# Designs tried in a protein design chat: VH-VL binders against UPF0735 ACT domain-containing protein LBUL_1260. Part 2

Target 1, 144 residues: UPF0735 ACT domain-containing protein LBUL_1260, of Lactobacillus delbrueckii subsp. bulgaricus (q049t6)
Amino acid sequence: MADYFYVHKKILPDYLEKVLEAREMLDSREAATVTEATERVGISRNTYYRYKDYVFRAKDPARGQQAVLSLLLADLPGALSAVLTCVTDHRASVLTISQAIPLASHASVLMSLDLAGLKGDINTLLADLKSLPFVKNLQLAGLE

## First folded at step 22 (VH-VL)

Design q1 (from p4 with heavy chain F55W)
Fold by ESMFold2, fold request of step 29:
Structure q1 (fold): chain C 144 residues (1-144), chain A 119 residues (1-119), chain B 107 residues (1-107)
Amino acid sequence: as target 1 above (144 residues)
Amino acid sequence: EVQLVQSGAEVKKPGSSVKVSCKASGGTFSTYAMHWVRQAPGQGLEWIGYIIPSWGYANYNQKFKDRATLTVDKSTSTAYMELSSLRSEDTAVYYCARGRIGYYYFDYWGQGTLVTVSS
Amino acid sequence: DIQMTQSPSSVSASVGDRVTITCKASQGISSWVAWYQQKPGKSPKLLIYKASSLQSGVPSRFSDSGSGTDFTLTISSLQPEDFATYFCQQYDSYPLTFGGGTKVEIK
């Protein structure tokens, strides 16, 4: 349970970002050794080892990764389950689901998705959902 | 356990029709799509289409849409594939195969039905 | 239609060998590939789906890799029961299409 703060990098010493860059070079095999990585970014090996386990990049909170979908589902056993499986197989997370009582053999569904981990792009997910025979009127109602 | 049992082998003349049955047992017939796939002797696999038993909705490979008809009888949990205007290149083993609704890989297959078209 | 080009057409190998089979899609199909084993006179049997998930009851010596257009099936240590023909299948778009098959012959 370590305590971490989110801070704008401008108020941090500039060598902390270089520690991150060196670690990324080692992880990607762009640099083969700590000596090579630290020389390339302009920090000492001692600085790298001191901080390498304590500083991390944060995700940009101002960049949205959310979609809102609307669709009609046929009143079939397993229809909603198949939609959810398709979404999960694309590595999207379901945030909310609203499903009306079926009317005229179809149910209206509105769902919001977290796309932060999305495999591929949103158009591929939409194509797969549209290919489901029990899914009708699929529409992307919002994209962040 | 899910089991798909198909009708027996058939020998047909060119220009005739064949109707192959596929009886499902050991599972919920209406919650999966039933696909049909054929395999000519010594050759690869070719997808014909599928039917959703609960809705009677069928979708076909465009190559077969004018000659193939997929139907179901929910009371007997049996799917049917009819292929008309048979030609010698239609000689193949015809399989029914179960796929999850919305995903098109096939976790259970029937034993296959050999259809031979010869004069 | 998406063509699945499978190679080699056949391979002859000994028990314990590592066998690799490849499929190339004519366009990107993300990870929507399944692999099947078919023994002579039998129906195909699902091995792997979603380009990484083993079907229940499939030995761990079977694995696959790839995304986009290039996919491989690997048998890490060939066993006598692995004599069969193997097919890849794309399920990214209609019509569903299969590779031409790879016959694995045990010496």
Scores: ipSAE 0.006, ipTM 0.501, lowest interface PAE 12.4, mean pLDDT 81
Fold by ESMFold2, look of step 22:
Structure q1 (fold): chain C 144 residues (1-144), chain A 119 residues (1-119), chain B 107 residues (1-107)
Amino acid sequence: as target 1 above (144 residues)
Amino acid sequence: EVQLVQSGAEVKKPGSSVKVSCKASGGTFSTYAMHWVRQAPGQGLEWIGYIIPSWGYANYNQKFKDRATLTVDKSTSTAYMELSSLRSEDTAVYYCARGRIGYYYFDYWGQGTLVTVSS
Amino acid sequence: DIQMTQSPSSVSASVGDRVTITCKASQGISSWVAWYQQKPGKSPKLLIYKASSLQSGVPSRFSDSGSGTDFTLTISSLQPEDFATYFCQQYDSYPLTFGGGTKVEIK
């Protein structure tokens, strides 16, 4: 990541920290829209869009590390809980999760994950998820 | 601004139960893990467990698993911690604390609820 | 359980002093440590997470160092509002555990 410098934030305009705060509010679901996030931290939407892809906290992964997983989950008590436990044991954070109505004793699940804190690599997480007997058709639908 | 507001102080007899509430406002309640931590008078902090409101999943410190029950009411954005079979050593301030799902440090804390267990 | 041994239990210091607080984990915990400040009658406040990431709004005079088992919180120039009790917390494994606390007091 040769195009980035490490600088102390005291010499930067204060609104750059607010851009980071707004992005974090959107990522954490504290704010539902860019308008809401930017109003809460006190910057314009134009300022947010202008800088959001160019400033990062030290130790942020480059431009975020997110995965989208698609899987079929058996309609059994505790199945989703076990998936979530596996994900959190690998230190991945669930950003969103959608579960369709079960059909033929399985439900389609779509999850987006924040991998910034991931312990190990994504292939280890995927292998552990695939090993769960109630998980089928696990696919990495996106990796960004 | 995110706020966690807890129920008021309680005085309980040994052997009874207590249920402490924690109402979240200013943020999305269902996308965070809610943790519970207690602090006995003059002592350090002790983690009880967490619940993920979106799915009702709870995980407990083994020390408390037989006596603690964590629940949520998503319609009111309120988390609950119930501790049964109270003893005098359960006298403490009980905190709810919020963390991102998958991250186990706490960026927002409730004001604390003093639970006094006296014989 | 991972034991977090925090030292010293108290520090008497003056405004402007450099204050150093240590936590030692009973096992390696990589960089999975957080630090909290607690004033009397108040709930804890997050200062630092992931061993060097300052929580938003926390002054830059607070810093952390360490990896593995030995961790240090430093206040480079103590201010009047910094007199409080400080706790470390590991989040490498269950159960989450805290150090015993360090009370920073006025000399």
Scores: ipSAE 0.007, ipTM 0.528, lowest interface PAE 11.7, mean pLDDT 82
Fold by OpenDDE, fold request of step 29:
Structure q1 (fold): chain C 144 residues (1-144), chain A 119 residues (1-119), chain B 107 residues (1-107)
Amino acid sequence: as target 1 above (144 residues)
Amino acid sequence: EVQLVQSGAEVKKPGSSVKVSCKASGGTFSTYAMHWVRQAPGQGLEWIGYIIPSWGYANYNQKFKDRATLTVDKSTSTAYMELSSLRSEDTAVYYCARGRIGYYYFDYWGQGTLVTVSS
Amino acid sequence: DIQMTQSPSSVSASVGDRVTITCKASQGISSWVAWYQQKPGKSPKLLIYKASSLQSGVPSRFSDSGSGTDFTLTISSLQPEDFATYFCQQYDSYPLTFGGGTKVEIK
């Protein structure tokens, strides 16, 4: 089993990032002692010592260059066009599109995007896509 | 105002288990932990452990790690403390108490639940 | 475990008196100490959770001092409602531990 996985900071306790900040202050010698570092960031010493070896800076997924999206669209006129318009409005480029034959009034669409020119972050794009009434399901299948 | 309301007094036999509940209301607990502390008659306070309701992580006093189980029901904002293999020495008032994550002092307390263990 | 040795165990005082309660930690714990007031049949009430940080609604006659191993709770002028038992608590390291308590009684 994998020992690590990616999660959004919003769903985590804020003290984890504070632990990281405290460690960074110590590493940079901005703080001379653990006591000073923990007091500055507002956590207890035991919190710091418990988590200091388990918190790391990671690659920002919002800065991915390529994304693969799996979409389930209602089989309605203009549905795919609306999705493409949304993608282009965010300054993402469509690399590939694969549309399966509609089943039960729904069409499965797999698309790859170039995010090099993306306005904002991938989460904003995904949120806007999900807001489209004909988008029944949206999954980020890959991010590189 | 934040309120913690605990379940009623319990009378248990040695070797049995007890489960005390603590319902939270009047505030947001997403950034808080629910701690459990007991106080034997005429004695001091003893920390049992805590659980982070939003996360599910629990930390126990080593003394109780084999007998205490902390759980939460997020849908009802209720925390539970179960203590097994009860002994006469477990007779005490059990408190739930709220504490900020990272600051493990207790700003709000339940009214307490008396657990009496007797043969 | 960090031991919190609280003294005295009891003190008799009169209204208007200055009351001092001390807690000594078995090791350095910076300023991670909280103080509680408990009245008979009631739950503990948080007074101070960090040096000079009073909980909302706590009178200014309550104050704390100390760092490292020695901590002090002071009631500058004891009021009738202050007769109670007081506890210190460290939250520097696990397990969290409390002092033995100090009962402030009326003389």
Scores: ipSAE 0.000, ipTM 0.568, lowest interface PAE 14.1, mean pLDDT 89
Fold by OpenDDE, fold request of step 29:
Structure q1 (fold): chain C 144 residues (1-144), chain A 119 residues (1-119), chain B 107 residues (1-107)
Amino acid sequence: as target 1 above (144 residues)
Amino acid sequence: EVQLVQSGAEVKKPGSSVKVSCKASGGTFSTYAMHWVRQAPGQGLEWIGYIIPSWGYANYNQKFKDRATLTVDKSTSTAYMELSSLRSEDTAVYYCARGRIGYYYFDYWGQGTLVTVSS
Amino acid sequence: DIQMTQSPSSVSASVGDRVTITCKASQGISSWVAWYQQKPGKSPKLLIYKASSLQSGVPSRFSDSGSGTDFTLTISSLQPEDFATYFCQQYDSYPLTFGGGTKVEIK
């Protein structure tokens, strides 16, 4: 039988992707040593050595250079600023942003992003945004 | 490397207030929250609440919601925890700790601040 | 609130021993458990988080297992520097809660 199968990241421990990231840092020489790479991604060296030969990045033809996000935000001070900060911390750039007048204590936001320099993948960014308490709904409206 | 440095030990009378500071350096915090946890002498750990510095949103343990106030000064990367109406049972080491938004385990901790409440 | 019942409260062991610490949650919390090590006069140190993810610098002799309500931290071969107090913590729901701690003492 096949030694491989596909699963969604949400049911996996996060160290697997971190192992992949550490390996990529080493391969690109962004990190000079395993110690440096593992410290940066937040896993132990033992974890890295245990899994480094078993984790592979799947081809993602759906990943584009631009993304359109539809957000429903709680109408709270600093909400939009926090979203923008989160986006920039992932090394994404805001191309356009539109915000509707708040209704029923919520504001609808449509935002387009340049993902050329994105750290990690779009799912990581989406996960972080969804984790913000003032983000009530988030949808990926498009990838280009 | 991320470092959290807290203010020094405090001795307070019952009924008074204490404000502990926690200065963060060496990292980014836009996707992190600053949590506060205390530990009474010889006891376990008790979560007080957290604040998201980039937004100013704070969430409290119900036990402390009426006495604890969390604030931040973004210009100095400093978080503050104020606890009012102090009681003897508030005697504890108070820690600030960094937690990722959405996944609140704590990867970095301050050194702790001893707050002693006595008559 | 979710209670984390940790056992034992203390254990005496020798260097080289296998040490097992258990934590039971009052309700199902998937694998949202973290483990910490605390030495006297020091702040807690993160050892393991989400589903056996080892924090940077943590030796491989530390491992965890479990899902749902029952969780276990194992030190396969105790070393001199491992004598400390260990805590579990759930981050499934608010308020965040910790186990009562397990002090690993030298026999």
Scores: ipSAE 0.015, ipTM 0.614, lowest interface PAE 6.8, mean pLDDT 88
Fold by ESMFold2, fold request of step 29:
Structure q1 (fold): chain C 144 residues (1-144), chain A 119 residues (1-119), chain B 107 residues (1-107)
Amino acid sequence: as target 1 above (144 residues)
Amino acid sequence: EVQLVQSGAEVKKPGSSVKVSCKASGGTFSTYAMHWVRQAPGQGLEWIGYIIPSWGYANYNQKFKDRATLTVDKSTSTAYMELSSLRSEDTAVYYCARGRIGYYYFDYWGQGTLVTVSS
Amino acid sequence: DIQMTQSPSSVSASVGDRVTITCKASQGISSWVAWYQQKPGKSPKLLIYKASSLQSGVPSRFSDSGSGTDFTLTISSLQPEDFATYFCQQYDSYPLTFGGGTKVEIK
């Protein structure tokens, strides 16, 4: 990555890790406001806003966009193909599919998706999948 | 440019059947579901059912299940709705409407086909 | 079947007015609602779908809100081309059902 380095935190200014901690508090709702988060970790709001978009923990941001979906799929010809078409239209990639044997004309499906190329947001994909006539009990089982 | 062109208006007697066609152009026929919706004069919209061309699956509003038949001719990109045992209350404008496969909201509609049922 | 109860049945309004149309579902449908505009003698036209997404070419003066059972369509500043009948449609479960319509007329 020409714009990014991986650097051991011991040689970085202390406030960069605090920016990360404040962002994590906001993401987890442990803090409700930037003012609260920055006061708790001991940095200014200016420091937070200056660095919040430029410093990251050592994980690939693109690799952190995966979802696990759980759904009931009707036991009909081409039902799974229609689900996969919907996913592909949103530019998400199917990583794995686990499908139980059908019971009462429906089968449980657990599906993991790579969202790195997702067109739009995850909620739009979920709404479109929900709108499929043979899909029931759609749940987001995990999002990373 | 997506277009849905329906067959012309029909006048039918009670007890007979009508078959309305809907020809799709300007898009990939196999990538969408074709829905049918009707609108009686001065009334709201009523969903009849849909068909998925790629696998021939049709699903119907239970109100119409024993009288409606949805079919598709993929070679001509044409969907058909047949309604049997017609009554005067079946007098309506019948629309075909398109959504991507499995979508229940409709981004393109045909121009409508008036079906009049009278003695 | 999920009944969609739409109100008002008609609205008399002037250009520039803010118009609000409501739909109430007979049971919870999360946010699975679409809105359509129909001009006299014409087919319905999709306005809003996919959890408040505007259809391509639809002006930003159209918006919706709501979740569960109560939903609204808002026209923030009515234009001459907005005089039409508006329908809500639920897509949570079979059969698909529509509201009875709201006719927006020139005052």
Scores: ipSAE 0.007, ipTM 0.509, lowest interface PAE 11.9, mean pLDDT 81

Design q1 (from p4 with heavy chain F55W)
Fold by OpenDDE, look of step 22:
Structure q1 (fold): chain C 144 residues (1-144), chain A 119 residues (1-119), chain B 107 residues (1-107)
Amino acid sequence: as target 1 above (144 residues)
Amino acid sequence: EVQLVQSGAEVKKPGSSVKVSCKASGGTFSTYAMHWVRQAPGQGLEWIGYIIPSWGYANYNQKFKDRATLTVDKSTSTAYMELSSLRSEDTAVYYCARGRIGYYYFDYWGQGTLVTVSS
Amino acid sequence: DIQMTQSPSSVSASVGDRVTITCKASQGISSWVAWYQQKPGKSPKLLIYKASSLQSGVPSRFSDSGSGTDFTLTISSLQPEDFATYFCQQYDSYPLTFGGGTKVEIK
């Protein structure tokens, strides 16, 4: 039998969504620690750990759920953090991130994003990222 | 205690620009975002945008994106908001407000700067 | 943009009264709502910002509730110093937006 079923969140305890929000905060680097994330959403750490592996956003097949970005950043303090902040502002979660050794005052970054909670369109996120002065190049390497 | 002290009241002509300053003291500056919010007389609050001093990253309300410029001077812990092409409807009290990065509610506010735009 | 519709715009109350202010978001914003108090000629003051967490120094008579689209600020027993204008604010999405305000005035 299936272990999952589809229900409207209206009939669920609100802490389940809070757990999801906390996880998203962590994934997006909006929160650095579980303590920080849980304090913000107003749930206990125990609640978070109890449910974090059991709650998921509903997927929208009409849009990509994951994106891979290739960035060339200026090797400046806070550049990567600012990129993560931008991603966080769009409610995307970072799945993976790799940064190559800086070369010629630039750093290559490859990151994958979970777009399940994305606010708006991926193109808006890309546009905002491209607008950052330390982002010298940005390519959408994949969209699923 | 954290304090945000803003520059004094301004009277401007339509079409001109205004630059309001906000000096932070009593706490960390670069680890927070500095937001700007305005309030027209007898009206509600309107968010303009924010800047992260340590990184120089700014996010603007689309309504102000073409006219507002947020900057910071880290050496003096001072944030600046410049608004160009002023209109009468820009008459308002402008506030700087501190918000933790990623937590965009405002725990400390400046005293406000009245900007009056009149022909 | 997310509209925050605040009601009532004004309320007359007496000391000791229970006062409830509501804020309705035009779309679901989870629990990303903060509440502020503003007195005439003064800057807004943060009251509540996360899951009923009070800002330091805020009396316990202030509380909030709600998730999704409907939010409420409650003053359990109004005190003389509580006569002011109150605002809700969403920080779910950009642009950040505020409610229109509720003026709590003496009856």
Scores: ipSAE 0.019, ipTM 0.613, lowest interface PAE 6.9, mean pLDDT 89

